# VHH binders against o75319: the designs that were tried, part 243

Target 1, 181 residues: o75319
Amino acid sequence: GNHIPERWKDYLPVGQRMPGTRFIAFKVPLQKSFEKKLAPEECFSPLDLFNKIREQNEELGLIIDLTYTQRYYKPEDLPETVPYLKIFTVGHQVPDDETIFKFKHAVNGFLKENKDNDKLIGVHCTHGLNRTGYLICRYLIDVEGVRPDDAIELFNRCRGHCLERQNYIEDLQNGPIRKNW
Below, E stands for the ipSAE of ESMFold2; O stands for the ipSAE of OpenDDE; V2 stands for 0.75 times the mean of E and O plus 0.25 times the DockQ between their complexes.

## First folded at step 19 (VHH)

Design EE5 (framework vhh_4orz_3; at its last look DockQ between E and O 0.97; V2 from the best seeds 0.88)
Fold by OpenDDE, look of step 19:
Structure EE5 (fold): chain B 181 residues (1-181), chain A 120 residues (1-120)
Amino acid sequence: as target 1 above (181 residues)
Amino acid sequence: EVQLVESGGGLVQAGGSLRLFCAASGFTFSSYDMNWLRQAPGKRREWVALITSGGETDYAKSVKDRFTISRDNAKNTVSLQMNSLKPEDTAIYFCAREGWDYGEYVFDYWGQGTQVTVSS
């Protein structure tokens, strides 16, 4: 059967909306087939995701999935009203320019089409931390002009966990701005 | 060296059928889950089907009941039988091995893909 990602249980299921942004980060929800390997209180399904978002008095308008598999859940596990975008993102290494561009393009497209609401962009990788944090911060830095340390601090605080990978942090702090087109 | 080589693609009329093959080498094929993915022109790559090392299968909603994934461990091949093909099935189809890396699932090896074109 399916294996639970390592350390998956160690991370908060859902972060908080990042003030001044439309972003919210969360760990990957797991489809029902994974529940047999979890205690009830450890379960975090696509349905649970939406329930937790609702508890925060928020609404998801887009989900960006950065995992490099499709094992964890299927797009059809989500409400049809919430678009799902897959951006296969390799872990442990700084995302390449194409990946960064894809992410920025998706975010900008959403913001353009959702000016009339306050729906959130949900972003997740496996743990909803490193890849997720990097790309969100990269966007804030490159597109919104946020100071790198401010972006990182904001993400960490809202996610409830800190970016762990030094190469991501270093690239955000000292790396070049990536093209926005 | 791990290698995945797709074949069987081509031009087919809507409602027709194709069978894709993926020949694997360089690893213990029977121990790995195998996947098919596809990428249509101007669209993002999307997952199509999975077959586990144990023979369990799963499909994207868009292809369920039309496509069948299977494997032959003796021949180190995974196949995708595609029936009732639609123009929207037009894409490059990729075979991908699914591995476990740094404590998570990943498509760690891909073939070069095979073109499938479905005409209306």
Scores: ipSAE 0.900, ipTM 0.941, lowest interface PAE 0.4, mean pLDDT 96
Fold by ESMFold2, look of step 19:
Structure EE5 (fold): chain B 181 residues (1-181), chain A 120 residues (1-120)
Amino acid sequence: as target 1 above (181 residues)
Amino acid sequence: EVQLVESGGGLVQAGGSLRLFCAASGFTFSSYDMNWLRQAPGKRREWVALITSGGETDYAKSVKDRFTISRDNAKNTVSLQMNSLKPEDTAIYFCAREGWDYGEYVFDYWGQGTQVTVSS
């Protein structure tokens, strides 16, 4: 059967909207087949995600799924009104330029199409922390001109957990601006 | 030494059938979950089907009831029977092994893909 990702239970399900941006980060929701391995209070399904977003008086307009698998849930488990985009993102290494470009392109397209509403881009990897934080911060730095330490601080505060991987943090703080967006 | 090699692709008319094969080597095949994914022209790669080491299957909604994934652990082969093919099924089809790496599911090895073209 399905295995619960390691340490998944230790992370807050959903962060807060990052002020001044259209981003919200969360851990991967788990479809019903995973619930046999979870206590009721531990469940975080696609439906639970949308309920928690609604509780914040927010609305998702796009979900970007950065996991390198499709095991956790299927796009059809989401409301038909919310676009879903898979960007297979390799863990444990700084995402390559193609992955960064795909993420930036998706965000820019969303902002253009959604300029007349306040819907959010939901971004997740498995834990909603390292790959998610890296790509959000990379966007803010490269496209919005945010200072690296300010982007990282904003992400950490709104996610409710700090970025953990030093290679990602080092690349954000001291690496080159990526021009491929 | 993990290797996945897809075959069986080709050109078929809408409504037709094809059977894809994925030959696996360099690992204990019977212990791993296997998947098919596909990438249509101008689109991102999408998941098609799963077969677990225990033989349980799951399918994307777009192919459910038309495609059947199966495995032969004696031959180290995963197959995808594709019936009632539609032009929208045109894609490069990839076989992927699914591992449990650093405590999460990962498509950790991929084949090079086989082209399926469905004409109207």
Scores: ipSAE 0.807, ipTM 0.905, lowest interface PAE 0.8, mean pLDDT 93
ESMFold2 (binder alone), look of step 19: mean pLDDT 87; pTM 0.876

Design EE6 (framework vhh_4orz_3; at its last look DockQ between E and O 0.93; V2 from the best seeds 0.87)
Fold by ESMFold2, look of step 19:
Structure EE6 (fold): chain B 181 residues (1-181), chain A 120 residues (1-120)
Amino acid sequence: as target 1 above (181 residues)
Amino acid sequence: EVQLVESGGGLVQAGGSLRLFCAASGFTFSSYDMNWLRQAPGKRREWVALITSGGETDYAKSVKDRFTISRDNAKNTVSLQMNSLKPEDTAIYFCAREGWDHGEYVFDVWGQGTQVTVSS
């Protein structure tokens, strides 16, 4: 059967909108087939995601899924009005330049097409923390010129959990600036 | 060496059928979940079907009731029977092994793919 991702229950389902940005981060929603091992209060389905976003008086305009699988939910489980984008992102190592480029390209395209509304880009990996935090911060640093420590602090505060992986933190703080991508 | 090799692709007319095979080697095949994905020209790779080690199946809406995934653990193969083919099914089809790594699901082994072309 389906396994609940390790430590998934320990993380807040959805963060808060990151002020001054169009980003919101969350952990991966789980389709109904995963719910056999979950108490009702532990469930976080695609429907639950949209209910929680609406409770914050926000609206999603794009979901970027960074997981390297399709096991957790299907794109058809999302409202047809919300675009879905899969960027297969290898875990436990700093994302490669091609992955970073795809993420930046997707964000820039969304911002251009949605300049006349206030819809959010939802970003998730499995826990909505390490890969998600890295790519959001990489975008803010490289494209928006945000200082690395400020990007990391903003992400941590709004997600409600701190970035955990030291190699990601070190790359954001000390790694090369990828200005031309 | 861990390897997946797809076969059975080709050119078929719309409304026709085709059966794809994926031969697995170098690992305990019966212990792993297996998937088919596909990538059409100019499109992103998309998930098509899953068969678990226990034999449970699931399908993308676009192929449900037309495609059937199955496995033969004695031959270390997974198959995809594709009926009522449409031009939009034209793609490179990949099989992928799904592992459990660091507490999460990961497509950790891929084949090189087999081309399916459905003519109008």
Scores: ipSAE 0.810, ipTM 0.907, lowest interface PAE 0.8, mean pLDDT 93
Fold by OpenDDE, look of step 19:
Structure EE6 (fold): chain B 181 residues (1-181), chain A 120 residues (1-120)
Amino acid sequence: as target 1 above (181 residues)
Amino acid sequence: EVQLVESGGGLVQAGGSLRLFCAASGFTFSSYDMNWLRQAPGKRREWVALITSGGETDYAKSVKDRFTISRDNAKNTVSLQMNSLKPEDTAIYFCAREGWDHGEYVFDVWGQGTQVTVSS
């Protein structure tokens, strides 16, 4: 059967909206087939995701999935009203320029089309931390002109967990700005 | 060397059928979950079907009841039978091995892909 990602249980299921942005980060929700391996209180399904978002008085307008698989849940597990974008992102290494560009393009497209609302961009990898944090921070730094340390601090605080990968942190702090086109 | 090689792609009319094959080598095929994905022109790569090492299958909603994934462990092959094909099924189809890396599922081996074109 399906295996629960390592340390998945250790992370908060959903973070908080990042003030001044439309971003919210969360760990990967798991479809029903995974529930047999979890205690009831550990379960975090696509449905649970939306419930938790609602509890925060927020609404998701887009989900960006950065996992490098499709095992965890299917797009059809989501409401039809919420678009789903997969950006296959390899873990543990700094995302390449193409991945960064894809992410930025997706975010910018969403913002352009959603000027009339306050719906959120939900971003997740497996834990909703390292890949997720890097790409969100990369966007804030490259596109919004936010100081790297400010972006990282903001993400960490809102996610409830800190970026763990030093190579990601180092690239955000000292790496070059990536092209936005 | 670990590799996957797709075959069977081609041009077919809408409503027609096509069977894709993926030949695996360089690893214990029977121990791995195998997947088909596809990428249409100008669109993102999307997952199509999964078959576990245990033989369990799963499908994307868009292909369910039309496509069938199967495997032959003796021949180290995974196949995708595609029936009732539609123009929107036009894409490059990829075979992918699903592995476990750093405590998570990953598509860690990919084939080169095979072109499937469905004409209206």
Scores: ipSAE 0.895, ipTM 0.941, lowest interface PAE 0.4, mean pLDDT 96
ESMFold2 (binder alone), look of step 19: mean pLDDT 90; pTM 0.905

Design EE7 (framework vhh_4orz_3; at its last look DockQ between E and O 0.94; V2 from the best seeds 0.87)
Fold by OpenDDE, look of step 19:
Structure EE7 (fold): chain B 181 residues (1-181), chain A 120 residues (1-120)
Amino acid sequence: as target 1 above (181 residues)
Amino acid sequence: EVQLVESGGGLVQAGGSLRLFCAASGFTFSSYDMNWLRQAPGKRREWVALITSGGETDYAKSVKDRFTISRDNAKNTVSLQMNSLKPEDTAIYFCAREGWDHGEYVWDYWGQGTQVTVSS
């Protein structure tokens, strides 16, 4: 059967909207087949995701999935009204320029098409922390001109967990700006 | 060395059928879950089907009831039977091994892909 990702239970299922942005980060929701390996209070399904977002008086307008599998849940598990984008992102290493560009392009496209609402961009990897945090911060730094430390602090605070990977942090703080086109 | 080699691609008319094969080597094939993915021109790569080491299968909604994934552990092969093919099924089809790395699922090895073209 399906295995629960390591340390998955240790992370808050859903963060808070990042003030001044349309971003919200969360850990990967797991489809029903995983529930037999979880206590009821540990379960976090696609449905649970939307319920938790609603509890925050927010609405998802886009989900960006950064995991490098389709094992956890399927796009069909989501409401048809919420577009789903998969960006295959390898863990533990700084995302390459193509991945960064894909992410930025997706975000910018969404923002352009959703100027008339306040729907959120939900971003997740497995834990919704390192890959997720890096790409969100990379966007804020490269596109929005936010100071790296400010971006990182904002993400950490809103996610409820801090970026853990030093190579990501170092790249955000001291790495080059990536092209936006 | 882990190797995955796809075959069986080609040109087929809409409504037709095609069977893809993936030959695996360099690892204990029977112990791994296998996947098919595809990438259409100008589109992002998308997952198509999964078969576990235990023989359980799962499919993308777009191919469900038309495609069948299967495996032959004796031959170290995974196959994808594609029926009722549509032009939108045109893509490069990839075989991918699903591994476990740093506590999460990942497609850790890929074949080079095989071209499938469905004409109207």
Scores: ipSAE 0.900, ipTM 0.939, lowest interface PAE 0.4, mean pLDDT 96
Fold by ESMFold2, look of step 19:
Structure EE7 (fold): chain B 181 residues (1-181), chain A 120 residues (1-120)
Amino acid sequence: as target 1 above (181 residues)
Amino acid sequence: EVQLVESGGGLVQAGGSLRLFCAASGFTFSSYDMNWLRQAPGKRREWVALITSGGETDYAKSVKDRFTISRDNAKNTVSLQMNSLKPEDTAIYFCAREGWDHGEYVWDYWGQGTQVTVSS
């Protein structure tokens, strides 16, 4: 059996585009096999993700999957035209420097290849909140020079939920600026 | 302590077959979902196959119909029968236990891996 991730139903499926950035955050979409224990209005499939993005008049150009599993959906469940990248990110601890580097490298590569369009980078972990928010904010702080509190406030507002883990918040506010290598 | 030990890797010609094994110890094997992943030279580690505690299976598109995952709860083993092997299947193959940690699925324990090399 497939189990619905704890508290997954409590989070908005998709946030809003973060103004001034190319990011949008969402919770992990769940393939059809998970839907047996979900009411129709609770479902959020890979197809539902793309429909919701379209409803916002946006288009995804990359999906970055931060989960440490392949249980929830497969890359084949996404449109073949949308690049998919998995970065194994351990939960409940501040991501290590190698994980942060991989994320920055992926974002920078996307921006170079997509400088002539307005497509978005979709980022998710399981809930689209803590790991997702940390890495997006770390990018904005280290690469774009955004002030920590401004990055956090922007993420929270656009995701529709506040970052929850204090160790992530503390590291963003008071931790070292990471090298962009 | 939880341990996963892969075996059965080696050199095989394209079109050939290999069977990998993963010996599990230190936990109630029959209660856990098990996976195979692989990492080719210069590439990221990728998911290959899943077998649930209940025996349901799933596969990556690239190996479907060529690979078969199975488990023997009496022997605490997971195996991967690999048929019609291609040079693209050359990789280190890892078995991984899939746990439920803080309300989500996580590959929480890994083996050391076994090398599979498919000659052309």
Scores: ipSAE 0.782, ipTM 0.898, lowest interface PAE 0.9, mean pLDDT 93
ESMFold2 (binder alone), look of step 19: mean pLDDT 87; pTM 0.871

Design EE8 (framework vhh_4orz_3; at its last look DockQ between E and O 0.94; V2 from the best seeds 0.87)
Fold by OpenDDE, look of step 19:
Structure EE8 (fold): chain B 181 residues (1-181), chain A 120 residues (1-120)
Amino acid sequence: as target 1 above (181 residues)
Amino acid sequence: EVQLVESGGGLVQAGGSLRLFCAASGFTFSSYDMNWLRQAPGKRREWVALITSGGETDYAGSVKDRFTISRDNAKNTVSLQMNSLKPEDTAIYFCAREGWDHGEYVFDYWGQGTQVTVSS
């Protein structure tokens, strides 16, 4: 059967909206087939995701899935009203320029089309931390002109966990700005 | 060396059928979950179907009841039977091995892909 990602249980299921942004990060929700491997209180399904978002008085307008699989849940598990975008992102290495661009393009497209609302961009990888944090911070740094340390601090605080990968942190702090076009 | 080689693609009319094959080598095939994905022109790659090492299957909603994934462990092949094909099924179809890396599922190897074109 399906295996629970390592350390998945250790992370908060959903972070907080990042003030001044439309971003919210969360760990990957798991479809029903995974529930037999979890205690009831450990379960975090696509439905649970939306419930938790609602509890924060927020609404998701887009989900960006950065996992490098499709095992965890299907787009069909989401409300039809919320678009789902998969950006296959390899873990543990700094995302390449193409991945960064895809992410930025998706975010910018959403913002352009959603000027009339305050819906959030939900971003997740497996743990909703390293890949997720890097790409969100990369966007804030490259597109919004935020200081790298400020972006990282903001993400960490809102996610409730700190970026763990030093190569990601180093690239954010000292790496080159990536093209926005 | 892990290798995945797709075949069986081609041109077919809407409503027609096509069977894709993926020949695997360089690893213990029977121990791995196998997947089909596809990428249409100008669109992102999307997952199509999964078959586990145990023989369990899953499908994207868009292909459910039309496509069937199967495997032959004796021949190290995974197949995708595509029936009732639609123009929107036009894409390059990829075979992908699903592995476990750093505590998570990943498509760790891909084939080169095979072109499927469905004409209206």
Scores: ipSAE 0.897, ipTM 0.940, lowest interface PAE 0.4, mean pLDDT 96
Fold by ESMFold2, look of step 19:
Parts: C-alpha cells; sequence; structure tokens
Structure EE8 (fold): chain B 181 residues (1-181), chain A 120 residues (1-120)
C-alpha cells in the first residue's frame, strides 16, 4: 500500500532555475507503484522530472534527496549519468547543524567539479518546499552572502510556492549564520 | 517506547550467508512497514529492502535475488536473509520502522545497527 503524500498534488512538479545560482527545486517524483491513486495528469515520475528539466533547456548534474524515506523512488530509476545523494532530513523542525553541513559540503563539491559546465543541482524533499527551501536559502545566506529576505523571495518566486513554516522563515531571517562547516 | 534491536551480524566469507534479525517492541508491529538499510565504511546510509505490513517486499537492485526480507508478526521480528555475500556488502545494517507522519512516509525509528563483514 503506497499512499500519496498529503497535499503533494497541490504543488507544481518542478520550479524554475534560480537565477544567479545552480539550484532548481521540485517535489518528490513518484515511481509507477504510486500511480494507481493518481489521475494521468497528476503523475510525476522520475522520467517526467527529466523531461520537464529538458523542456526548460536545462540539465541536472546532481540530485539531492532530502526525504526521510526511500519509499518514493529508487536511485536506479535515475539515469546513471546523474549522481544521486540522499541527505536524511527530519521534517517540521529546523535542520540540525550536521544536516546543514552535509548539504553545504555536497553543494560546494558539486560546484568545484562542475565549474566548466552549467548543470544544475536538483533539490527535493517531499513537496520541494519547506526543507528544500530552507537548505537552499541557508546555503545562499551562509556561503554566498545573500540577504535572508532576498534568498527567500528568490526561492519562492522560482519554486512557484511560498515557504510555509514559520520556524524555518524565522531561523533564516533572525537565526545565526552557520560558519566553519 | 518504541525499540528496535538488530542482531545476527558477524564475519563471513565471500559467497557465504548470514541471517539478520530485528526485534521490535513498544508498538503494534503488524501495522507497520519495516525496512533494512546499511552503511558501508566511508559511505552514506543506503536503503536495502522493504516489507510492508501486508507482506509485500521490495529490494535495492544491488541485493535483489540475493537477499530476502521477511517478518514474523507473532514474534515481532523482521529478518534479512543474505545469501551469496560479497565484500561490497560489508556494512552496518539497520532496521527502521516506516511511519506515516504529517502526511508523508518517514523512517521514524531506527535500531542501533549490527555489523556485517564479508571477507574474501
Amino acid sequence: as target 1 above (181 residues)
Amino acid sequence: EVQLVESGGGLVQAGGSLRLFCAASGFTFSSYDMNWLRQAPGKRREWVALITSGGETDYAGSVKDRFTISRDNAKNTVSLQMNSLKPEDTAIYFCAREGWDHGEYVFDYWGQGTQVTVSS
């Protein structure tokens, strides 16, 4: 019995590339076994993800999966040419310093290895919004020096949905900058 | 208090077999999906196998046809039979309960793990 994540249908499958960054956010793709409870127009598979990225004239060079499960799809459902990284990220609370460090380390490693191309880092949690938006914004603030409100506005606009959780927003706006990762 | 305790790990020669066990307590075991994951030295934790409350199973491609997950609801136990073991199967193996929390799947409880070492 596969259940569709609550409110998953209400979110745009894939956002737009965030200008000035290498990030694109999306909701979790669902493997075929979930499709029994979906209308055809509601489906968003790993294949659909790559088709939508190509429609934007973009290419993924890394997928960072922030879900705290492996139920939704398997890494082997992705092209072998696209590295996949799981960072188990607890929902509903501000990610801990270890999780933030893992995310920053992964992004920095990707940027170093891919400095001579324009491939994107795809980031998702279940809905591609709260955990995803928090970690992308945390990176932009702490590493790139972006103002918190500018990072949040950029993410919201490019994702097509606003960050929802008050605790995440407050931590980005008023919380400490996390250095020396 | 939910508790998951793995056992059955050890040292085994390549080509050999081991059976891991996960003893569960503190919850209605028969109602939950259960998973095995593993973490090799220097690598990130990866998913290995799933068994649903209804008995359906699924496996990572790297272990399919060699590993079998099973459950005994009378004994509150999840097992992982591992055959044709390879050195690349060397890892700490964890069992995890999969819950439905705030509308999504979550590995909400983990065991402390059991070490499996496969030598050539």
Scores: ipSAE 0.810, ipTM 0.904, lowest interface PAE 0.8, mean pLDDT 93
ESMFold2 (binder alone), look of step 19: mean pLDDT 87; pTM 0.873

Design EE9 (framework vhh_4orz_3; at its last read DockQ between E and O 0.94; V2 from the best seeds 0.90)
Fold by OpenDDE, last read:
Structure EE9 (fold): chain B 181 residues (1-181), chain A 120 residues (1-120)
Amino acid sequence: as target 1 above (181 residues)
Amino acid sequence: EVQLVESGGGLVQAGGSLRLFCAASGFTFSSYDMNWLRQAPGKRREWVALITSGGETDYAKSVKDRFTISRDNAKNTVSLQMNSLKPEDTAIYFCAREGWNHGEYVFDYWGQGTQVTVSS
């Protein structure tokens, strides 16, 4: 059977919308096949994700999946009205320029097409923290001109957990701006 | 050294069948879950099918009931039988090993891919 990602249970399932942005971060929802390994109160399915988003009086307009697998859930587990985008992102290392560009391009495309609504960009990796936080912050820094420390603080506060990996933090704070094209 | 080598791709007419193979070497094949993914022209790579080390299978909705994934541990091969092929199945098909790295699932090794073209 499927194994639960390590430490997955330790993180809040869904963060809060980041004020001034369209971003919301969450941990990876798990399909039914994983439920055998979880207590009922630990379960977090794609359906649960949408319920929790609604409880916040928000609506998802796009899901960006940064995991480097397709084991956790299938795109067809999501409502047909919400587009799903996979960006294979290797964990533990700073994403390369191509990955960063793909993320920025996806976000910019969404924003251009969704000017008439307030739907959110849901972003997740496994825990919805490190890869997720890095790419969101990278976008805010490179595209929106936000100070690195402000971006990190905002993400941490809204996610309810802090970025953990020093290499990500260091790159955000002191690394070069990545090309937006 | 871990190696995955796909074969069996080619040109086929709509409604036809094709069988892909992936030859694995450099690791204990029977201990790993194996996957097929594909990338159509101008599109992102998408997952197609999974077979666990225990022999359990799962499929993307778009290929369910048409494709069958199987494995032969004695030969270190994973196969994808594709029936009732459609033009939209045209893609480069990749074999991928699924590992457990740093406490999560990852496609840690990929083949070079094999081209499948379905003509209308």
Scores: ipSAE 0.917, ipTM 0.948, lowest interface PAE 0.4, mean pLDDT 96
Fold by ESMFold2, last read:
Structure EE9 (fold): chain B 181 residues (1-181), chain A 120 residues (1-120)
Amino acid sequence: as target 1 above (181 residues)
Amino acid sequence: EVQLVESGGGLVQAGGSLRLFCAASGFTFSSYDMNWLRQAPGKRREWVALITSGGETDYAKSVKDRFTISRDNAKNTVSLQMNSLKPEDTAIYFCAREGWNHGEYVFDYWGQGTQVTVSS
């Protein structure tokens, strides 16, 4: 059967828009087949995602799914008007340069095509925290020139949870600038 | 050593059919969920179909009602019957095992892929 990802219940479903950016982070939505093991108040479906975004007076223009699986929901569970992009991102290690490049390329393409609106890029991994926070911060640092500690603080505050993995935090703070966009 | 080996790819005319096979070894096959994914030239890998250890199936919208995933636990194989093929089905098709690593789902082992080419 379907297993609920470990600690998934412990995280807020959706964060808040990161001010000065086009990013919003969330944990992976779970399709209906997962709901057998969830209390009603614990459910967070693809529909719930869009309802919560709308409650913040925001609109998604792209979803970047960083999970290394397709088990949690299908792209067709999303409105056809919202582009969906899968970037298979290995967990528990700092993402490789190819993954970082793909993320930067996707973000830059979105910003170019959406410069005349204020739609957001929704980014998630399984928990919407470590891989998601790393890649968003890596983009802000490498492409936007944001100081590492400022990027991390902004992400943590808007996600509502702090980045947890020390290898990610150390790489953001002390690792090289990647010029692969 | 976990191994997944795809076969059955080839050239087929639009509207035709093809059956892919994935031979599995090195693990307790009957205990694992299995997937097919595909990658068209110049495109990202995309998920195609799932079959659970219990035999439940699910499909991407683009292939639903045309493709059928099945498994044979006695032969340690996963199959993908592909009917009504279209040129946009042209891709390398991969068999992938669904792992549970560190409390989350992950495609933890992949085959080498088998090429399917659908000509118009």
Scores: ipSAE 0.848, ipTM 0.921, lowest interface PAE 0.7, mean pLDDT 94
ESMFold2, look of step 19: ipSAE 0.827; ipTM 0.915
ESMFold2 (binder alone), look of step 19: mean pLDDT 88; pTM 0.879
OpenDDE, look of step 19: ipSAE 0.896; ipTM 0.941
ESMFold2, look of step 20: ipSAE 0.816; ipTM 0.910
ESMFold2 (binder alone), look of step 20: mean pLDDT 88; pTM 0.882
OpenDDE, look of step 20: ipSAE 0.902; ipTM 0.942
ESMFold2, fold request of step 21: ipSAE 0.816, 0.819, 0.826; ipTM 0.907, 0.913, 0.913
ESMFold2 (binder alone), fold request of step 21: mean pLDDT 88, 87, 87; pTM 0.877, 0.871, 0.873
OpenDDE, fold request of step 21: ipSAE 0.916, 0.914, 0.916; ipTM 0.948, 0.947, 0.948
ESMFold2, last read: ipSAE 0.835, 0.842; ipTM 0.917, 0.920
ESMFold2 (binder alone), last read: mean pLDDT 88, 87, 87; pTM 0.877, 0.876, 0.877
OpenDDE, last read: ipSAE 0.916, 0.917; ipTM 0.948, 0.948

